# VHH binders against p30636: the designs that were tried, part 2

Target 1, 243 residues: p30636
Amino acid sequence: MSKKLKPFEILEDSCASVCIWLNGEPTAISNRAENLWNKAKYRVATDGAVNEILKRKSFVEWPHIICGDFDSINKQIDTKNAKVVHLPDQDYTDLSKSVQWCLEQKTLTSWEFENIVVLGGLNGRFDHTMSTLSSLIRFVDSQTPVIVLDSRNLVLAVPTGDSNLDVNLEMTTKMCGIIPIVQKETIVSSIGLKYEMENLALEFGKLISTSNEVTTSQVFLKSSSSLIFSIELENWVYKLDSL
Below, E stands for the ipSAE of ESMFold2; O stands for the ipSAE of OpenDDE; V2 stands for 0.75 times the mean of E and O plus 0.25 times the DockQ between their complexes.

## First folded at step 1 (VHH)

Design a5 (framework vhh_8cml_1)
Fold by ESMFold2-Fast, scan of step 1:
Structure a5 (fold): chain B 243 residues (1-243), chain A 124 residues (1-124)
Amino acid sequence: as target 1 above (243 residues)
Amino acid sequence: EVQLVESGGGLVQPGGSLRLSCAASGFTFSDYAMGWFRQAPGQEREFVALISRSGGSTDYSDSAKGRFTISRDNAKNTVYLQMNSLKPEDTGVYFCAAKFYEGWSYTPRDYDYWGQGTQVTVSS
């Protein structure tokens, strides 16, 4: 059986999500991102994101959890009933540690959620963008999907093997990318794209699939290694304008 | 514009008490955690005490615990440091500092706004 990927489910009213608000460019946080944050079952802010949340305090709910790699001389403190969680591991990014901690809450406590939505992480410092993609690859085989919403973009990792992606065609410009971010041979076959791939080798410096186009509501991808899928949302979707 | 104005410093004998005040203007005081730092002659600024935005949480350096009390009045945009059982080693310039609230910081560089300082001298 192929893995079922439903990245547009986070934009529909039917699922319980964890939202993780990353430290990054303020323009990465659209009206849709604020809406998803406010509706999230669990709101997790990384320590660097708290300033932006405070600036938006008239429009956004306070985090349930504030986590990060705090300075070793600092003590944790609760703010407006937010639990402060110290994640001291220096080997991993704040995003990677926050995702791991949330997954641990699902197994070790009573946390119930279907997906993790990461707000931001693709704009601003370029090295942070690469780190966000690396974190998506780290959790690609998780039973709990991790999806990035940054400005107009939905971005997720696609695992090795067979996957079926559910695409809400009404919510996207249909412009998409299939990006071979891992340092392995990435051979891809697809069904449901304008520029179909058949056992096509993707590699930086040779061929990558940018400005491709989704043609069907279900896109099949077979890949020899994990990769990044990116799709652009319609203006009304990320701005929360009515159709 | 933004100002933090300290008062209440002075010369006091060992075992004496002083109450420092810091009046804030030009920013939304209730959005900021407040701290007191001191600088002894020839030394770097060191942490003394801090108080959360609401006043519900406080923390103190080991040397200040049990002797000093930090408090704030958000209606008056003022933070206070009550200093009891003063010792010669408490001598220094005391600075009021404001940090947009992200949790605890004991590091001077993390603070957004600073007062000019008020001199505390413990000697006879």
Scores: ipSAE 0.000, ipTM 0.102, lowest interface PAE 20.5, mean pLDDT 84

Design a6 (framework vhh_8cml_1)
Fold by ESMFold2-Fast, scan of step 1:
Structure a6 (fold): chain B 243 residues (1-243), chain A 121 residues (1-121)
Amino acid sequence: as target 1 above (243 residues)
Amino acid sequence: EVQLVESGGGLVQPGGSLRLSCAASGFTFSDYAMGWFRQAPGQEREFVALISRSGGSTDYSDSAKGRFTISRDNAKNTVYLQMNSLKPEDTGVYFCATSLYWDSRGYYDYWGQGTQVTVSS
């Protein structure tokens, strides 16, 4: 049976989310992202993000959790109101470790949430951007969706097999990409895109689907391996107080 | 031209209450966070209280927690500081201020002229 993906649900009023605020470019965090953060059931900041949260303390709520290896945190900051979680493993990024920790809280504690929204991670240092995509692929088969949001983009991993994506056409410019980041040939079929794919091989160095366009509120994707779906967000949504 | 005008200061006895007001003009008030600061004679200006642009989030200095309440009315372009259980050490000139960016002690773009608060028997 097809996996149902509802990435725009995080921007609708009905979902209990974990928000993870990544250390990164300040321009990645829009008014939309601040509103999502403030409404989140659980707010998790990586240690390097704490300085940016302090600069925005007039607009954003304090994190419930601050996690990381603590190399990036300003040592003068008072963290009294947040639980500090030490994640020392250097083999994984702060994002990957934070997602794993949150999923463990869902299993081992009373944490209840439907998705994880990652704020930022698509701008700044290019190696960090690639690590963000790698983390999405790592968690692609999780029952809890992981979705990356910045000021312009909504990005998620799509699993191997059949998926139906619900797209809120009012919240997007409809411009999208289907990106084969796994190091093997990815064969894709689609329904609901302007440039439809029919058993089309996608591969870095050959063909990738960029500047495609969503034409319907439901997009079907069939893929021989996991991939990245990226869609551009509509700018006017930044003005919504309740979003 | 941005203007912040404080009022409501005065002389009160220890344990008394005062309500300070700050009337803002010349900018889109609802887009900016507002803060209250004070300066006692012979001391540096210190942070007192902060309120987010929507009013949904507040922060207080340790000396103000439990005694002072910051609030705002975006329709009236006014921020308030309700001060209860006043102590002699609360004596000083109280300023309202605004900035787009807030660090732990804040760099502020705009300041009012201040209103004098004196707590004395």
Scores: ipSAE 0.000, ipTM 0.108, lowest interface PAE 19.1, mean pLDDT 81

Design a7 (framework vhh_lunsekimig_d3)
Fold by ESMFold2-Fast, scan of step 1:
Structure a7 (fold): chain B 243 residues (1-243), chain A 119 residues (1-119)
Amino acid sequence: as target 1 above (243 residues)
Amino acid sequence: EVQLVESGGGVVQPGGSLRLSCAASGFTFSYYDLYWYRQAAGIERELIASITSGGSTNYVDSVKGRFTISRDNSENTMYLQMNSLRAEDTGLYYCAAIDYWTGRYFDYWGQGTLVTVSS
């Protein structure tokens, strides 16, 4: 059974989304990210992200939820009317814990949403970037897709097996990457890329697919392991420039 | 002692230009993201422009293409160049330095400078 991946749906339709605002570099948060945050059915901020949200308070809505370990008595956060959720587990990142908590709300409460959009997480400290990718892999088999929007980058995990990826060709420069980040044999076949793969082994230290190009609005990917797909958005899409 | 002092406000005709300045002292200016807020009569303060410590800028839609925010770290001064001014731009303009410093919230404001756009 092939999995349908529709990452551009978050940019096209008025779907009910959770947005998670990560603590990170301010340049990760584009005008589009602010727009998605404001339209989100549920706004979740990590505790370290609240300061950046305060700086943007005239452009962005306040979070519904603030998640974190809140381990510092010197950390002054104006929570206003947001619900504070204590996530003390030190074995997982704030992103991983926040995604898990949101998925639990979908199953345990009346929360209704179709996807989770993560704002930021792919810049700043390199180890944090790797941790963000690890979290995407952790949730790759979730029925609720998890998609990262960081600056001009739209990034998601692709599961083992067959996937059909819907691409809005008008919204992307078409430059993409297929990255084998799991430490397992990753053999990939594709249809709809400029540099097609046919049972091609991808591996760090040998061959990885960077600077590839989407040629069709539907890309087929078959993979022996989960992997990361990254695609670059057009300037007008992430900047929300009129004209 | 942290201080932010705005200047450059005044009365201008529609279509005119003004440049606001915000002179900062008492903190390491180059490390902070800086903001211009506007408050019209009877309306809450709204953020109109921001500039990060790295120089990245952002604007509210109503001023995009007309206003330009900039900073001079050597002079500890932030600017707002306002072109094609409209009656709706009338208000008190505040500069702000907002961030965390050594784990504490940093939230400092100037006293405001009045901009009046009238014929």
Scores: ipSAE 0.000, ipTM 0.094, lowest interface PAE 21.2, mean pLDDT 83

Design a8 (framework vhh_lunsekimig_d3)
Fold by ESMFold2-Fast, scan of step 1:
Structure a8 (fold): chain B 243 residues (1-243), chain A 120 residues (1-120)
Amino acid sequence: as target 1 above (243 residues)
Amino acid sequence: EVQLVESGGGVVQPGGSLRLSCAASGFTFSYYDLYWYRQAAGIERELIASITSGGSTNYVDSVKGRFTISRDNSENTMYLQMNSLRAEDTGLYYCARETYYFGSWEFDYWGQGTLVTVSS
């Protein structure tokens, strides 16, 4: 059965979201991201993000949760009203552990949310960017979608099989990429792209779909493996409060 | 904004009982681990009991079996039931919400505390 992917729902005022603020370069956080963070039902900061949130205290709400292994936090900081969650596992990244913890709150406690929006994670150290993509693939089959947003990009994992992707064309430059990130056979067919794929094998070192273009508000993707979909957002999406 | 208000202290005879309350406001009570500290004469403030957001409890050896910590998330209140009180239990009792600092854990104390006096 075809899966419905609606990544642009994170930008709707009525959608209940968890927002995770990752440690990253300051330029990764935009006015729209600050607005999205402030409106989130649950605000989760990794320990390395707390210092940046403090510098923005006049513009952004305090986190509900601060989590991580606490190696990245600067000396002493007042956590104020935030609950501190220690996640010491060294086998996983702060993002992966934070997503897992939030999903556990949804099943084990009374947390109610429809998606997880990750702010940052696509800038700074390149190995950290690759780790962010790995985390998206880890949670690709979650009932709760995980979407990464920075100042330029909206990025999500697309599962194996058939998917229909809803795209808000007015919010995008329409430039997109379909990227084979797993070490499995990745054969893709598409409908709704300028450079359509028909049983096309995607592989690093051979063919990857970059600088493609969305032509319709509904994009069909059929894939033999999970992959990454990336789309560039219009600059105004990150500057204006209202949609 | 954040307030923790202690009550229930008083004067009791050795072997007596008291129930302390900590009323919380200004934060989402159910999300936090909460703590009882005491400051006795000649002793620095010490953590005596804790309760996690999930309800797990811990006690220092000197109060195990005598004190019971509990919470009521619907009323934003934490309790400390103190039984078989001893003269050494005399002191100011503070409730606290945990604050984390890099490389260490620190506990906030809120309000003036509530005085417990066990007199022989």
Scores: ipSAE 0.000, ipTM 0.132, lowest interface PAE 16.2, mean pLDDT 80

Design a9 (framework vhh_podentamig1; at its last look DockQ between E and O 0.01; V2 from the best seeds 0.00; counts 0 for: pae E 18.0 > 2, grease 26.3 > 24.2, placed apart)
Fold by OpenDDE, look of step 2:
Structure a9 (fold): chain B 243 residues (1-243), chain A 118 residues (1-118)
Amino acid sequence: as target 1 above (243 residues)
Amino acid sequence: EVQLVESGGGLVQPGRSLTLSCAASGFTFSSYYYGWYRQAPGKQRELVAAIYSGGTLYADSVKGRFTISRDNAKNSIYLQMNSLRPEDTALYYCARDLYWGEYSFDYWGQGTQVTVSS
């Protein structure tokens, strides 16, 4: 059976989301991201994100959880009513640890949510971007979707096998990428792209499906290995002249 | 149920001021952004002003005369209109913006009529 992926469900008010705020470039967190943060059922801030959240205190809700190894917090930060969660494991990224912790709350506590939205993680340091992608792959088989969002991109991992992506075309530029990121043979077939693939081998250093275009609201992917799917979001820009 | 209810409209003379209010209910007010639209007879609906975390924006025609503001404690949006002109005559709508992509307004009120006439 095809796995249904609905990354744009995060837009729905009825959808309960965990939102994770990662440390990163301030510009990566748009007003769109702030809005998602504020609507999230559970707000989780990494320790590095706290400063940015404080700067935006007039516009964003305070996190429910502050988590991390707290190596970047030099000064006593007033955590207010947030629960502080120490995640000392250095073998994993802050994102990975945070996602794992959130997923565990489903089992260990009364947390109920449908997806995890990660704000940021795609901008700034390239190694951090790669780390984010690695984290997505780590949780690709999770029953809880993990979606990474910045000011321009919506990114998620696509599992091996058959997947059906529900895409909101109106919210995007339709520009997308199907990226073979794992170190395994990646044979891909698609339905719903401008440049369709039929049992096409995707490989770094050879052919990857970037600058593709979604042509339908339903994109079908069949892959022998996990993939990264990226789609460009329509950007909001202050255009006084357009009013 | 999501509701936006405008008030404060009326008949005013040119040069006068008017303040419109919009009361929101049925959702978390602080989680959204807002704007004011207007529609004059025979014209298309147009964005007048919007308020976002990054600031405010105004149509050129109202810039310097109108001010949009919000009060989260009151779940309300306001449009202060100064130096009103006959061309400002329109039905004014409050709108909620999701800020998803370009202007992503998803709910509007029923509108309040503003008439500027000598």
Scores: ipSAE 0.005, ipTM 0.221, lowest interface PAE 11.4, mean pLDDT 89
Fold by ESMFold2-Fast, scan of step 1:
Structure a9 (fold): chain B 243 residues (1-243), chain A 118 residues (1-118)
Amino acid sequence: as target 1 above (243 residues)
Amino acid sequence: EVQLVESGGGLVQPGRSLTLSCAASGFTFSSYYYGWYRQAPGKQRELVAAIYSGGTLYADSVKGRFTISRDNAKNSIYLQMNSLRPEDTALYYCARDLYWGEYSFDYWGQGTQVTVSS
């Protein structure tokens, strides 16, 4: 059974999304990302992101939810009726805890959404970027896809086994990477890439697939372990008046 | 001392087959990345196929027609080329690389010419 992955739906369809704003470098959040945030069915900010959202108040809507352990929140910020959710577990990142909480709302309450879009998390402190990728792997088998978006990149985890990935060719430079991130043997086969893989072992310190290129709007990936797929977006995708 | 030597090129008609060989010497042949690249007149070199410890990678233009293989006992890499086309005409190079990516090659052969008449 192959899994169908449709990460570009967040940019092309008016589907119901949760949007999570992570604490990160301000330049990582583009006009398109601001528009996606404003149109999200549920806007979730980590406590470290609230100050950045306040600085962008002329362009972005206020969050519905503010969550985290509250080490970095400015207590003088007016929450404007946002629900504050205390997630005190120090063993998990703000992103991991926020994703888990949102998935619980879908199951345990009345939240209805089709995907989770994470804004930021790919810039700033490098250890936080690695933690973002770890969180993607943690939720790779979720029925609700988790997609990370910044000004340049769309990043998602691909599960073990067979996957068919829908790519909107008009929105991408087509440059992509298939990255072995887990501590397991990662053997990959592909269809729809300029450099096709066939039972190819990928491993940090040896072979990783960078600067590959999608050639079709549907890419097939078979992998012995979960991995990270990264694709570069056209710069116009992040302008407010485009799409 | 460290050498990659290609052989097996030649002139063939469209639709026929040709097998290229690459003999490695002067170093330990182990779990390293090896590839076949080609360069047509006036064009940049392009990756055709690569092999690493049994897994393979193919350019879209040759997938289904070309097969790369290796023989670790003989320290050799092969490229079986089926259903040859005039656009396959090029100088074919064997290369060693530690990383798949843009132009990370540490050793190259001198090349073997493949000409497919129209």
Scores: ipSAE 0.069, ipTM 0.594, lowest interface PAE 6.7, mean pLDDT 82
Fold by ESMFold2, look of step 2:
Structure a9 (fold): chain B 243 residues (1-243), chain A 118 residues (1-118)
Amino acid sequence: as target 1 above (243 residues)
Amino acid sequence: EVQLVESGGGLVQPGRSLTLSCAASGFTFSSYYYGWYRQAPGKQRELVAAIYSGGTLYADSVKGRFTISRDNAKNSIYLQMNSLRPEDTALYYCARDLYWGEYSFDYWGQGTQVTVSS
């Protein structure tokens, strides 16, 4: 009955992940994200992300896959040794198409991975951020978790019903949000938050749970609809620089 | 409105061929993956064939006899059924798959009956 969610495993050693790099603002991709990208079992970049990868220092590994919709551009992207995958459908975002393609590789090419982690998609154009959240909800019932990461945020969808979230308290400021973006009645109960919810209705324009705080490494959520859960990451590099 | 409309079913004798068609409308055809499924009376629905970008998959029971194809110009999916056997008798469904590697089906048609008997 209860789904176990382990979103911090992508930041720990030995997790087999696909890492998808979306085009975004440079500050969205931290040194932590670069290290995660370099260690990923499969590296997938959208065509819009290639220029950002080229701007980085020599310690950023080249993607295994470059994917995108190339129909409207006349310029050639320097793909080097990456496999080029055309995803021409204009009705879906780069994120949705790249996630779908990666899931297909478990069947088509026998790729083996436990998570899909997405770098970017939470900054830059705001409508792209909203599209990223929509895509997370679209894939909420996938057996393969999809987690979005930037320099300050770890974001995932939480399914309807009971969920237990494993939180690595040492890697987070503990500040979190429980966001009811699905257009359905959303009644939430929680255990392990500073501001607990007990059968509370959450709705944009009424009540949403922002500036909450995890208080335990095991957070229980019960919800009548899918949710977006966000948690703020600890920035160890920033702390060292400020000392 | 999303529609998948199967056609081409009927009564045929063993050893003969039949082509099933599935016409799709109300969505961008090329954005999805498709499969043919069948359900015989009293049995579970089973995958017959699936088509995805650059590849196809067949159930062992139909491999070498059935061929799935798609025609993007007509927004249609086909199942060519050769060397039909009585055990192929079933209601055949065209299905749209969102994540066929994750078995997430969001629509089936009403089905078309195939009956193979002497």
Scores: ipSAE 0.000, ipTM 0.135, lowest interface PAE 18.0, mean pLDDT 81
ESMFold2 (binder alone), look of step 2: mean pLDDT 82; pTM 0.821

Design b1 (framework vhh_8k46_1)
Fold by ESMFold2-Fast, scan of step 1:
Structure b1 (fold): chain B 243 residues (1-243), chain A 124 residues (1-124)
Amino acid sequence: as target 1 above (243 residues)
Amino acid sequence: AVQLQASGGGFVQPGGSLRLSCAASGFTFSSYAMGWFRQAPGKEREFVSAISGSGGSTYYADSVKGRFTISRDNSKNTVYLQMNSLRAEDTATYYCAAGRYEVYTWLDSSYDYWGQGTQVTVSS
């Protein structure tokens, strides 16, 4: 059966979300991201993100959870009643560990949420950007969707098989990419794009779909492997997020 | 009233051993993480070790890993710090602290209750 992907629900006031604020470039966090963070049912900050949250204290709510490996454990940070969660495993990134911990809370502590929105992770050090994409692929088959959002981009993993992707066209420039990121044969068919794919092999070093365009509010994707879908957001610079 | 009573400090030569104890009262001990911190004269207070409420998870500062062991006895409301292979740089006042439930942390601000401390001096 076709999997329904609804990444724009995080931008619509219709669902309970976890927000994870990553340590990254401050310019990646727009006023829309601040509004998403403030309305989130659960606010999770990585330990490196706390200083940026403190700088924005007049505009953003404090995290419910602060998590990380605390490599600089002798640096005293006022947690202001946030729960501190140690995630010491060095084999995984802070993002990957934070997502896993949140999913465990859904099963172990009865946390109730429909999605996880990650703020940042697509700017700054390029190796960190690649790690963010790797984490999206890790959780692609999760029943709880993981969506990365920065000031310009909304990015998610699309699973193997059939997917119907709901796009809120009014929130986008409609410019999109379908990117083969796994080391597997990635054969894609689409409905709802300006440059439709029909059993098209996508591969780094050969063909990748960039500067494509969504033409419908529902996009169908069939893929032989998991991949990354990226779409550019509209009106991000105008600070109209108080609506 | 909540009380944390740290004891077991003293004078030892480099290479020696000491066992610190912290006796707790006035709260549900097994529901709190316990930590040890230390402060040398003229220096900031630094994290040493922590143990979860159940005792299932333990954490150590890099400077003490392999030398110190934290443990707890929930039936006695006591947390312990076994200090082996002591060095001159371990000289400090050692404080025990209790933090919210089973959430562990290395941050001073995560601890709700603090003991009076016990002095450890390592010198030849």
Scores: ipSAE 0.000, ipTM 0.131, lowest interface PAE 16.3, mean pLDDT 83

Design b10 (framework vhh_7yz9_2)
Fold by ESMFold2-Fast, scan of step 1:
Structure b10 (fold): chain B 243 residues (1-243), chain A 121 residues (1-121)
Amino acid sequence: as target 1 above (243 residues)
Amino acid sequence: QWQLVESGGGLVQAGGSLRLSCTASGSIFSINAMGWYRQTAGNEREWVAFITRGGSTTYADSVKGRFTISRDNAKNTVYLQMNSLKPEDTAVYYCATRYTFEYDSGWYDYWGQGTPVTVSS
């Protein structure tokens, strides 16, 4: 049947999350992202991200895990009880390896969490942004949702078949995109968007859905292949001072 | 820089036993689940046995009751004890690491070089 997608659980519920802090542009990490990081059940930093975490040490908690190939980490950094995990495989990105490692911890150890929130990965080097989207597609069928969040965007992969997507309208500008990123025929039908789709073929170079708008808190999507859903967040509404 | 070093293969008569070993090096802590696959000429690799770091095991129906998988986490080593061997067990056996059960698609981060096992009738 239809898969339920609840990406806004990371922003509104007390659900146990893994947060992965990616090496990227500092402007991608907003106060909202810092708050999610600090409240995460498990904090995972990629090796390149540790330098940025050090610069924010007065505002953010230290990672539980530091992972990667360690080309970018300062050798004199006090890990402060963080576990260092060596992930040397050069065929996969730091994000893909970190997600895979976290899913392994859930399967093979006592780690318990409901979702993985990736902080950053949607700005800076364009090839890294494309790699982030590729990683979302890789993990689209995971029973543990993987959601990317930066200062402006919430992004997730939507699987082949039928999905019901829960949207917290008050946390968004409602502006969204439905992007056919895989090299397969992508035929989409929707309910709950301003510009509805009915068996509409989406393809780079022809038609993609950008500047669409959610009209309901529950959006139905039917797709012949996996795709990317992106929605813009309300930046001014989230205030840490209102704790 | 994970390296899988396999040993224990060879020629054995039907009804005999062999013990395969696979030692992972390059990381002092194995966080990956480990298992054994086999491949006969002209066929796809088939899963044989899998063990989690915590020691939970699963087996293919074709080997259940005859093969036993175990591991020594201090040595980063996984073992496959093969008893009551049959000619149809003849194959090249591969040690592999797996990331997660959620991806039962055959995607693995590393495979060993393979060790041949021949069971004569």
Scores: ipSAE 0.000, ipTM 0.092, lowest interface PAE 22.1, mean pLDDT 79

Design b11 (framework vhh_h_nbbcii10_fgla)
Fold by ESMFold2-Fast, scan of step 1:
Structure b11 (fold): chain B 243 residues (1-243), chain A 125 residues (1-125)
Amino acid sequence: as target 1 above (243 residues)
Amino acid sequence: QVQLVESGGGLVQPGGSLRLSCAASGFTFDYYSTYALGWFRQAPGQGLEAVAAISSSGGSTYYADSVKGRFTISRDNSKNTLYLQMNSLRAEDTAVYYCAAEIRYWSGYTDYDYWGQGTLVTVSS
């Protein structure tokens, strides 16, 4: 009856993922993200990301697919053996178009994968960050989950209704946020957070759940509207007072 | 392949200063790409001693009591380099200094220790 959300499955060896590498700040793509990209069943780069991938070519596998609104004048782009997919629609972002194209391959061809992990999209130009969140909301009801991962954050959309969220506590600082991003009444109840919500109205300019904390590996969320869940990935401090 | 290469060692007089550098390759040395970076040293006939560490974010540092207030650890992400600024050097600071990186891979469950080859610092007249 409730939807099961397992965002940390993107880090499991048994799960087949599509990785989408977005054009953004290089600091978004950590060693963790590079290893996840290299292990992905399908590697999709947006056309703006190709230059950064090329700079990392000794550590990072080449994309299977390069998506973008390529003009004929861009003939010099080194695509190697990657399939070039022309996505000319200007009404949608490269991320939204790439996700849609991947979902179409799952439906119309033989592509088999369990999730889509987006690398980057949460730093750099602020309008692009907002567009990333909009894309998560667009695909919130997809049977194939879309998860955004950068060097510090794991972010996903939570659908309207009841959800059970599996959290790998060891990979996180446990600090999380429940963010009302849609322009609709967002009333939330939770189980498994330090600051529990009970039919609590969340709204920009009033109450927003930030600096909350996950207390259990399973978090229940009930929401009247789709929202964004964000959790901070761990930062380790090396202690050198003993060998 | 992860590699760490130290440089900047040499002979210096007591009270002098040196800056050690550790150039990293095989991973992206950005704000979040490495969980912790540190400096260790080994004096002649002694065991390995921890000197200083800095978190990936640069927000946390650790110093051994023997060097606290004299040494400063820092990093430059644009140069993929870790530094150790050593001031007010003493004869007992004479050692081979090693750069080390503690990197957590994408699984989040396995950490690896990577070490450089070391650089000699001699504090003597």
Scores: ipSAE 0.000, ipTM 0.165, lowest interface PAE 14.8, mean pLDDT 80

